VH-VL binders against p57417. Designs and how they scored, part 17

Target 1, 135 residues: p57417
Amino acid sequence: MNNLIDTIKKIENILYSLERILKQECHNLLKSKTSNEEILELIKRKKILFKKLIILSQDRLCLEKEYNIFPPYESNNKLNNYWKKIINTCLILRKLNLKNKIIMNKKFYLNQRFLELSSSYKKSVTYNLDGNLEI
Below, E stands for the ipSAE of ESMFold2; O stands for the ipSAE of OpenDDE; V2 stands for 0.75 times the mean of E and O plus 0.25 times the DockQ between their complexes.

## First folded at step 5 (VH-VL; framework fv_regdanvimab)

Design b4 (at its last look DockQ between E and O 0.10; V2 from the best seeds 0.00; counts 0 for: pae E 5.3 > 2, placed apart)
Fold by OpenDDE, look of step 5:
Structure b4 (fold): chain C 135 residues (1-135), chain A 122 residues (1-122), chain B 110 residues (1-110)
Amino acid sequence: as target 1 above (135 residues)
Amino acid sequence: QITLKESGPTLVKPTQTLTLTCSFSGFSLSTYGVGVGWIRQPPGKALEWLALIFWDDDKYHTTSLKTRLTISKDTSKNQVVLTMTNMDPVDTATYYCAHSPYDSEGYYFDYWGQGTTVTVSS
Amino acid sequence: ELVLTQPPSVSAAPGQKVTISCSGSSSNIGRNYVSWYQQLPGTAPKLLIYDNNKRPSGIPDRFSGSKSGTSATLGITGLQTGDEADYYCGTWDSSLRAYVFGGGTELTVL
């Protein structure tokens, strides 16, 4: 059970990191002179986190089967509490991601860099086209 | 160019603790996504993964040795340290540290040290 | 206890094609990307294939990787004497939360 707890904690931490990055992205997008390079760097960082998140999620699923415990982990208070935090953070991430996409679209629509950035967003395995996090 | 080098004792007595240091260049463990792992290989045997540490201090250990293994990093020195307690002759092996890249879909090791041979004997 | 299973040895003549199999399970190869390593005698392993079928810079295209289900395969065409080595598959295991290697395959060039 400790492995599952540890995995859930790691997932939580990754989500918090994503939140920080999305906030930074928002901040940069709202600048009068936004650096496309900076935005691209943030996207790269997000992708790295998404990679870890995917693997951790797979770990979680395997451990859940092994321990025969599943979200929302009602039989384990500790896991349940972490899961609540995860869900809450996911909702925040959805909102932030959507906001950033809207700002980006308004600000950079139809320029080449925007198209490149947009393509990067579309290729994300964690967010869908509507900006929703998929875990 | 990425390079890694293992250092530490080459002879350890049973029950003692082994401390190995991986010194690397060409990359930083502060770089987003980067990891460093340890792999060992007993003489004439297969590769065995031991541990992995990432830039964000996330750590993984092989289950069979988890209670005996500790992996840590010193980013400022470009070093990763592996400690293994209660050494036994069965732990005699060549120990490698290796770089795990950040820009791939999966986990793997693309650059390896030359390895250091550790013999456990009384 | 090896999580990934490889044939202990394979052999072929120069110029021939060989394949090395790597059999796993749903928690490892079934879910995660596979890598392949070459280890020449007395040397450290070298990455040959990553992410199932990608080659690092410097690796010739006669080396190929594929994945299907819970198994992976390394292909070597135009076999050369210099290819005589041990080959290992590796991947992440989500159940063990660990990286795992196969038992290795000794390739002999006849």
Scores: ipSAE 0.303, ipTM 0.813, lowest interface PAE 1.5, mean pLDDT 89
Fold by ESMFold2, look of step 5:
Structure b4 (fold): chain C 135 residues (1-135), chain A 122 residues (1-122), chain B 110 residues (1-110)
Amino acid sequence: as target 1 above (135 residues)
Amino acid sequence: QITLKESGPTLVKPTQTLTLTCSFSGFSLSTYGVGVGWIRQPPGKALEWLALIFWDDDKYHTTSLKTRLTISKDTSKNQVVLTMTNMDPVDTATYYCAHSPYDSEGYYFDYWGQGTTVTVSS
Amino acid sequence: ELVLTQPPSVSAAPGQKVTISCSGSSSNIGRNYVSWYQQLPGTAPKLLIYDNNKRPSGIPDRFSGSKSGTSATLGITGLQTGDEADYYCGTWDSSLRAYVFGGGTELTVL
């Protein structure tokens, strides 16, 4: 059972780190100054943490089956409290991620209009799945 | 600059209670994931982890000494206190407090105090 | 006896390479990251390696760490007389819900 408790705590910690990264991403996206190198670094860190989260989540599911205990872990107060924090953080992350995607899409629209007005050529500018600017 | 310093009595009689204070600067126990641990080292012997307290007041104690150890914190004073009851000559050691940084993956101690030597008489 | 097992001593000549092993189990090294500490004579321990293979700022790159299965290894290249110290591995043990240190390895520079 202690292995499951430790895995849940590791998941909580990764979600905290993701929350910090998404808040930093939002801050950089709202700047008037172009900070593409900073945003690219944050996207790299985000990808690493998501990969770790997937592995930990798979480990959690295996341990849940082994110990025959499942969310919200009502029979274990410590696990239940961690799970509540995890769910709340997931809701915050979903809202932050949506906010960041809206800002990136708005920024793409404005940048495309500016480029089209100032360019002697028609250019296409798009964002990949990770929100990175592609040329 | 993260610094930690252990304080308390250096000589204790058998059966007495030892109280050690870790005073620190350069970090706060209000910071997510941060903790302070206690480690001891008997003369000429290996390091022995004793206890760990985190920012959220989560606490861990070495199993063999759990009934004798109490760890607490005062975040506003930047202090952590370790209490160990029923001291015995075998508990003679250098006692360290150490900073545990936030790390999403693991626990470790990156800054240590200089240690305080506690001798249990007889 | 000990949760983490280290050789009690290792030795090598200046300029050579040494490795120090740390053997544990699936509840500690097998599922948790490993750290290494150096303790020079008469001083407090100092962190050398964290997260299996990362060096804190100020630790020279001749110190390295690795992990395979339930074992971890500290490597030291370009051995210097100033490296004479005790070296400890450490990790979290998930079944004990406790931090554990190895028994320590005394490094002697010949």
Scores: ipSAE 0.217, ipTM 0.745, lowest interface PAE 5.3, mean pLDDT 86
ESMFold2 (binder alone), look of step 5: mean pLDDT 94; pTM 0.963

## First folded at step 6 (VH-VL; framework fv_regdanvimab)

Design d1 (at its last look DockQ between E and O 0.57; V2 from the best seeds 0.75)
Fold by ESMFold2, look of step 6:
Structure d1 (fold): chain C 135 residues (1-135), chain A 122 residues (1-122), chain B 110 residues (1-110)
Amino acid sequence: as target 1 above (135 residues)
Amino acid sequence: QITLKESGPTLVKPTQTLTLTCSFSGFSLSDYGVGVGWIRQPPGKALEWLALIFWDDDKYHTTSLKTRLTISKDTSKNQVVLTMTNMDPVDTATYYCARIPYDSEGYYFDYWGQGTTVTVSS
Amino acid sequence: ELVLTQPPSVSAAPGQKVTISCSGSSSNIGNNYVSWYQQLPGTAPKLLIYDNNKRPSGIPDRFSGSKSGTSATLGITGLQTGDEADYYCGTWDSKLRAVVFGGGTELTVL
């Protein structure tokens, strides 16, 4: 059981890091002059964190099956509390990701430049997070 | 040019604590996504993973040795330190440190140190 | 008992093909990516294959990897005497939350 609790806590930490990155992305998108270097670094970090989240999610699913316990973990108060935090953070991340997409679309010139430089990361990661974020 | 090198005592007595240092160059643990792990190999036997630590200080330890292992990093010195308490002759092995890169889908070790052989004798 | 099972040894003549299997479970090979390592006598392991079937720079294309279900395979074509080594598969295990290695396969070139 300690492995599942630890895995859930690690998932929460990754989601918090993603929230910070999405807020930083929003800040950079609202600036009148945005460094391509800064945006590309943020896209890279999102991809790295998403990879880690996928691995942690696979760990969680295997451990849930092993312990025969599933979200929202109503029979375990500690797990239930962490799960509620995870759900809330996922909702925040969804809203932030949609907000950043709207800002990006309004800045057509910068969006086209970033797409040309970062198409392997930015479009896949942003749309993937928007469409494939799991809770 | 990425290199890793293990250092520490080559002979310890039973019950003593082993401290091994992995010194590396060509990358930093401030590099997003990067990790360093420890693997040992008893003479004539298979590889056994021990522990790993990531850039964000996230850590994992093999279950059978979890109470005996501590892993830590000093990013400013480009070092990762492994301690293993209560050494026993069965812990005699070559100990390797190795890097986990950021630019992949899975976890694997792309660069390895040369290894250091540790003998535990009474 | 090892989590990943490999044949203890394989052999073939120079120029021929060999395959080395690695058998696991849904919590490791089934869910995660496989890597392969070569260990020449008296040396540290060297990465041959990562992410199931990708080769790092400097590894010749006669080394290949594949994965199906809970099993993985390393293929070596154009066998050379310098390929005599121990070969290990490795992957993440989601249940153990650990890296796991196979027991190793000793390749002999006759």
Scores: ipSAE 0.758, ipTM 0.895, lowest interface PAE 1.0, mean pLDDT 87
Fold by OpenDDE, look of step 6:
Structure d1 (fold): chain C 135 residues (1-135), chain A 122 residues (1-122), chain B 110 residues (1-110)
Amino acid sequence: as target 1 above (135 residues)
Amino acid sequence: QITLKESGPTLVKPTQTLTLTCSFSGFSLSDYGVGVGWIRQPPGKALEWLALIFWDDDKYHTTSLKTRLTISKDTSKNQVVLTMTNMDPVDTATYYCARIPYDSEGYYFDYWGQGTTVTVSS
Amino acid sequence: ELVLTQPPSVSAAPGQKVTISCSGSSSNIGNNYVSWYQQLPGTAPKLLIYDNNKRPSGIPDRFSGSKSGTSATLGITGLQTGDEADYYCGTWDSKLRAVVFGGGTELTVL
């Protein structure tokens, strides 16, 4: 059971790291001049964390079967508490990821518009915390 | 170029503690996804994984030796240290440190040290 | 504890093809990527194959890897005298949360 607890804790830690990266990504995306290199680095890190998360998840599933205990781990208070945190963090990650995708999509759209339609229109664009365009 | 090198005592008495250091260059344990592991090989025997540590200080140990093994890292020195307590002649082996790359789908060792031979004898 | 099973030895003449099998279970090979290592006499292991079938830079295309179910296979074509070595399969075991290796296969070139 200790191995499962340890695995769940490791999963939680990875999710927290993802949260930090997504927040950094959001911060960078909200800048008027976003660094593509920095965003690419954050994306690289996210990919690495997701790979590790996949492996940890596989470990979790194997251990759950071995110990015959499954989410939400109602028979184990410690596991149940960790699982609640994991679920909560996942919800946060989903929201952050969606937000970042929206902002990124808007950025790409504007860049394309400027390149394709307006050689004469040069204006600095900023974004608010909700990812809405401020001209 | 990536290199790893094992260092430590080559002769240990029974019941003593073995401390091995892996010094590496060409990469950092601050790099996301990177890990360093220890593998040993008794003379004429198969490879045996001992422990693994990642950039985020995530650690794993072989179950059979978990109580005897400790792995740690010093990122500033580009070193990983393995300690093994209560050494026995059966622990006589060549000990390797090796790297897990950051871009791997699975866990594998792409660069290895040359190994250091440790003999446990009275 | 041997988790992955390999044949103890294989042999073939120069120019021939050999295969080395690695048998595991659902918790290791079944769920995780397999790697292969070559160990020449008196030297450290060298990575030959990673992620089931990928070759590192410098490894010739004579070496190939495959995975099916809970088993993996290393293939060596155009066998050379320099290929005489021990070969190990390795993977992650999700149940044990450990890297596991096979028992090794001694390849002799006749």
Scores: ipSAE 0.870, ipTM 0.946, lowest interface PAE 0.5, mean pLDDT 93
ESMFold2 (binder alone), look of step 6: mean pLDDT 94; pTM 0.958

Design d2 (at its last look DockQ between E and O 0.05; V2 from the best seeds 0.00; counts 0 for: pae E 17.2 > 2, placed apart)
Fold by ESMFold2, look of step 6:
Structure d2 (fold): chain C 135 residues (1-135), chain A 122 residues (1-122), chain B 110 residues (1-110)
Amino acid sequence: as target 1 above (135 residues)
Amino acid sequence: QITLKESGPTLVKPTQTLTLTCSFSGFSLSTYGVGVGWIRQPPGKALEWLALIFWDDDKYHTTSLKTRLTISKDTSKNQVVLTMTNMDPVDTATYYCARIPYDSEGYYFDYWGQGTTVTVSS
Amino acid sequence: ELVLTQPPSVSAAPGQKVTISCSGSSSNIGNNYVSWYQQLPGTAPKLLIYDNNKRPSGIPDRFSGSKSGTSATLGITGLQTGDEADYYCGTWDSKLRAVVFGGGTELTVL
């Protein structure tokens, strides 16, 4: 059981780290003078955390089968409390991720339209209008 | 067995809109991290990437053709659709769709369709 | 301007080793993983190498890949007539937010 509790704690910590990164991403995207380098670094950090989260989620599913206990873990108060925090954080992350995709798409669209009007002047770094974030 | 197949018109007039469908089997776009992309190859020339769509509906398009390209998916039908407006004879090419598997590191195409040749007559 | 540069052609005798280079920049090869594709005459491309140096199941170990800095290399040993094909490198470009391919290399077995 301790293995499942430890895995759930690690998942929660990663989700809090992702929340901080998404908030930093939003802050940088809202600046008038946004550094592309800063945004790209946040994207790299986010991808690393998603990789870790996927592995931990697979470990969680395996341990759930082994211990025959499943979300929302109502038979274990400690796991249930962690799961509630995880779900709340996931809702926050979903909203932040959508907000950041909208802002990023708008910035990419405006940058692309500017480039179309000024074509042949310079090559610029662009963000995909469909978003910069993957899960 | 993973397979992809391109379908659509093989002859198009200039200014018309081309719609290509990628029908696939052996995998689903509901699978985390999986995507499908479109690549074209004019006769005797190099591969040119056009667009990508992922399981979560994230989309990417080559910058030079972005205003002409639309990519969409129908996960229930195992299909991806590429639409390209204002066709020109220079767009004559073989068009491929290809799968991107989940990989936490790189993006690459592990399975390709046989391709469909589209001619834009003058 | 090509984003990834490959030699337009290479040639070697059967049994020899050949290498094909792919040169890029920090926004593509430098920070991202490289894949290689073989296109036999009249066929669709086929994945040979992914994640710089990994082979899919069914690809002979005569094919190898490596990456150093902003350059990648495909190696083919024990060259066979059936290896005559076009070879493409590919990778993600973080600045363009796009997949980019090299211009292709035509391999001729003498």
Scores: ipSAE 0.000, ipTM 0.523, lowest interface PAE 17.2, mean pLDDT 82
Fold by OpenDDE, look of step 6:
Structure d2 (fold): chain C 135 residues (1-135), chain A 122 residues (1-122), chain B 110 residues (1-110)
Amino acid sequence: as target 1 above (135 residues)
Amino acid sequence: QITLKESGPTLVKPTQTLTLTCSFSGFSLSTYGVGVGWIRQPPGKALEWLALIFWDDDKYHTTSLKTRLTISKDTSKNQVVLTMTNMDPVDTATYYCARIPYDSEGYYFDYWGQGTTVTVSS
Amino acid sequence: ELVLTQPPSVSAAPGQKVTISCSGSSSNIGNNYVSWYQQLPGTAPKLLIYDNNKRPSGIPDRFSGSKSGTSATLGITGLQTGDEADYYCGTWDSKLRAVVFGGGTELTVL
C-alpha cells in the first residue's frame, strides 16, 4: 500500500509542476511580445512531464490491481484525500490548458504551427494589448 | 561529450557503509527528464539495478535493498551519491552509474561510467 | 530475482544471424519500452537498442530490436567476432517500480 501512496504523491507532484508550467505559458502568451523560444521550451517541458505522468499512471494501475483498491479509494482515507487533490488539480489544468489553447489559436496560430512542425523556427511575434498584430 | 565516473572506496569491511559518488559532465541534472541511476554487477553475474534519481528529485530504490540504500543529488556539482549501509560480502560487485536521457519514451541508460569495483571483506 | 528471462548462451558462425529472446510479463515488457545492452568482456555495458527498436548513434544496422506482447527480441545479422559479448535486456517494471534486467546472454562466435 505504501508504494501506491508514494505513486499517488508522485503523480500529484507532476500535476503541480504542470500547473506551474501552464501558468508560465499563459503569462508568456499574454505578453505583448511573445518569444517562440520560451514557448518552445515550455512545450518541451510539458511533453516530458506528460511522459513521466504516463509511466506513473501505469504504475498506479498495476498497484491498484495488486492491492485491489481503486479510485476514489473510499476504503482508504489517506489515498482518498490525495485523490481529491489530484482531481481538483486536473480540473485546474484542463481549464488552464483550454485557455492557453484559445490564446494560441487566436493570437499565435502561425507561431504555434511552426513550433509543432519545426523546432528550428525561432521568431518572436509582437501584439498590442488587445491581441492584435502590431506589424 | 557526456561522461560519468564512479568514485569511492574499493574495499569495505562487513557492516560498514559504502558511499559512492557519480561525477558527470556533458549534461545537467537540472534538465527536465534527465535521471541518473546506479547498477551493480557481481563478478560473473547479471546486472542489478539499485536506485534512480531524476531532475525533480524523484527517487526509486530496489525493494530488496530499500532499507539500506539512499540516493541523492547535488546538481551544482553534477554529482549523484549512493549510500549503502550494512555491507556484506554478497555486495561485492562492480558498481556503475548511468544516465537516463530526457528524450526517451522509456527508461533506459544511454551513457555509463566505467564502473568501480567494490570488495567487501574482513 | 530475475524478472526478465534470457537464454544463458547463444552461438553462431561469422556472417550468420542470431536472435536473443527476452521474456517478461504484463507489468514490465507488456507495458513498458525495452532496451538492450552489450557488454564486452571487462567493460561497462553499452546501450545497443532503446524504446524497443531504436538504435543509438554509432550502432550499426546489423543490430535490431523488436517487441511483441510480453517478449522482446534482439537480432544480430552478419555476426562478427567483435560481437562476442554478454547481452542484457532491460525495462521498467510498473508493479515493482524498478528497472529490471534479464539474466544476460553470452554470445559466442564460432
Scores: ipSAE 0.878, ipTM 0.948, lowest interface PAE 0.5, mean pLDDT 92
ESMFold2 (binder alone), look of step 6: mean pLDDT 94; pTM 0.958

Design d3 (at its last look DockQ between E and O 0.69; V2 from the best seeds 0.76)
Fold by ESMFold2, look of step 6:
Structure d3 (fold): chain C 135 residues (1-135), chain A 122 residues (1-122), chain B 110 residues (1-110)
Amino acid sequence: as target 1 above (135 residues)
Amino acid sequence: QITLKESGPTLVKPTQTLTLTCSFSGFSLSDYGVGVGWIRQPPGKALEWLALIFWDDDKYHTTSLKTRLTISKDTSKNQVVLTMTNMDPVDTATYYCAHSPYDSEGYYFDYWGQGTTVTVSS
Amino acid sequence: ELVLTQPPSVSAAPGQKVTISCSGSSSNIGNNYVSWYQQLPGTAPKLLIYDNNKRPSGIPDRFSGSKSGTSATLGITGLQTGDEADYYCGTWDSKLRAVVFGGGTELTVL
């Protein structure tokens, strides 16, 4: 049983680390001029943590089957307490992930519009320098 | 290029505590996702994994030896330390430390030290 | 006791192909990714295959890996005398929460 408890603790720790990363991502996405390197590093860290979480989840499922005990682990106070913390953190992560996706989509859309404006400005200047007088 | 080197005593007596140090270069345990593991190989026998420590201080130990093993890191010195208590002649082996890469789908070891042979005898 | 089972030895002539099997269970090979290691005489192990079938830089494509169910296979084509070594499979075991290795396979190139 101690292997399952330890695995659940490790899952909780990874989820807390993901929460911190998503909060940092939100902070950086809300800046008007965000470094690509900063965002890419946060994406890399999320990917690494998610891969660990997948392995830990596989460990948990295997150990649950071995011990014939399943979430919410109401027959074991330690597991039940950790599971409640995990559920709360998962809810927080879902909210943060949605928020960050919305911000990222808005930023992509605005960047595309600014790129189009920049291209239009260059086109207008080039045309005016090479073309006819418009006045 | 990633390199690792094991150091410590090559001869210990039964019941003594073995302390091995893995010194490495080409990576840091502050690098996200990175780990260092310890593996041993008794003469003429198969590889046996002992322990693994990650950048975030997450740790695993082989179940059969978990009460005898302690793994720790010093990120500023680029070192990982393994201690094994109550040594016995059956613990005579070559001990390796090895790098476990970040961005991995599973746990594996891509760079290994040359190993250090530890003999346990009276 | 071995969690992963490998044949103790295989042999073939230079230029031929061999395969080395690694048999496990649902808690290890079935759930997790397999790696393979070459250990030349008197040297440390060297990674040949990770993530079931991927080769690190510098490993020629005559080394290949595959996995089916709870078994994995290392394939070596174009055998050379320099391939004489012990070969180990390794993977994570979700129940033991440990890396487990096979017993090793001694390859002889005649």
Scores: ipSAE 0.706, ipTM 0.869, lowest interface PAE 1.3, mean pLDDT 87
Fold by OpenDDE, look of step 6:
Structure d3 (fold): chain C 135 residues (1-135), chain A 122 residues (1-122), chain B 110 residues (1-110)
Amino acid sequence: as target 1 above (135 residues)
Amino acid sequence: QITLKESGPTLVKPTQTLTLTCSFSGFSLSDYGVGVGWIRQPPGKALEWLALIFWDDDKYHTTSLKTRLTISKDTSKNQVVLTMTNMDPVDTATYYCAHSPYDSEGYYFDYWGQGTTVTVSS
Amino acid sequence: ELVLTQPPSVSAAPGQKVTISCSGSSSNIGNNYVSWYQQLPGTAPKLLIYDNNKRPSGIPDRFSGSKSGTSATLGITGLQTGDEADYYCGTWDSKLRAVVFGGGTELTVL
């Protein structure tokens, strides 16, 4: 059971890290001048965290079967408490991710396309508050 | 280029604690996705994974030795340290540290140190 | 206690093809990516294959990896004398939360 608890805790930590990154991404996206390099780095970090999250999730599922305990872990208060935090954080992440996507689509669509198509693209772009190019 | 090197005592008495240090270059443990692991190999035997530590201080230990093993990192020194308590002759092996890359779909080791041979004997 | 099972030895003549099997379970090979390592006598292991079938730079295309179900296979074509070594499979085990290796296979070139 300790392995499952530890795994859940690790999942929680990864989600918190994702939250921090998404907030940073949001902050950068709201600037009139956005650094493509910074956005690319944040995207890279997100990808890495998601990979770890996938592995941890696989571990969780395997351990749940092993211990015959499943979310929301009603039979274990400690796990249940962690799970509540995880669910809450996931809701926050969904909101943040949606917000960031909207901003990207409206103001930085071209930048996003470049970042996704080529990791070698490194150029800052300046936008006004309405999302129009200034440079 | 990535390089790793193991250092520590090559002779340990039974019941003593082994401390091994992995010094590396070409990467940093502040880099997202980076991990460093320890693997040992008794003479003429198979590889045995011991522990793994990541940039975010996430740690894993082999279950059979969990109570005896501690892995830690010093990012500023580019070092990872492994401690193993209550050493026994059965722990005689070549100990390797190895790099785990950030761009992997799974956990694997792409760069290895040369290994350091540790003999446990009275 | 070995979690992954390999044949203890394989042999073939130069120029021939050999395969090395690695058998596991759903918690390891079944759910996770497999890597392969070559260990020449008296040297540290070298990565040959990662993520089931990917080759690091510098590894010739004579080496190949595949995975199916709970088993993985290393293939070596055009066998050379320099290929004589021990070969290990490795993967993550979700149940154990550990990296696990096979018992190793000794390849002899006849």
Scores: ipSAE 0.871, ipTM 0.942, lowest interface PAE 0.5, mean pLDDT 92
ESMFold2 (binder alone), look of step 6: mean pLDDT 94; pTM 0.957

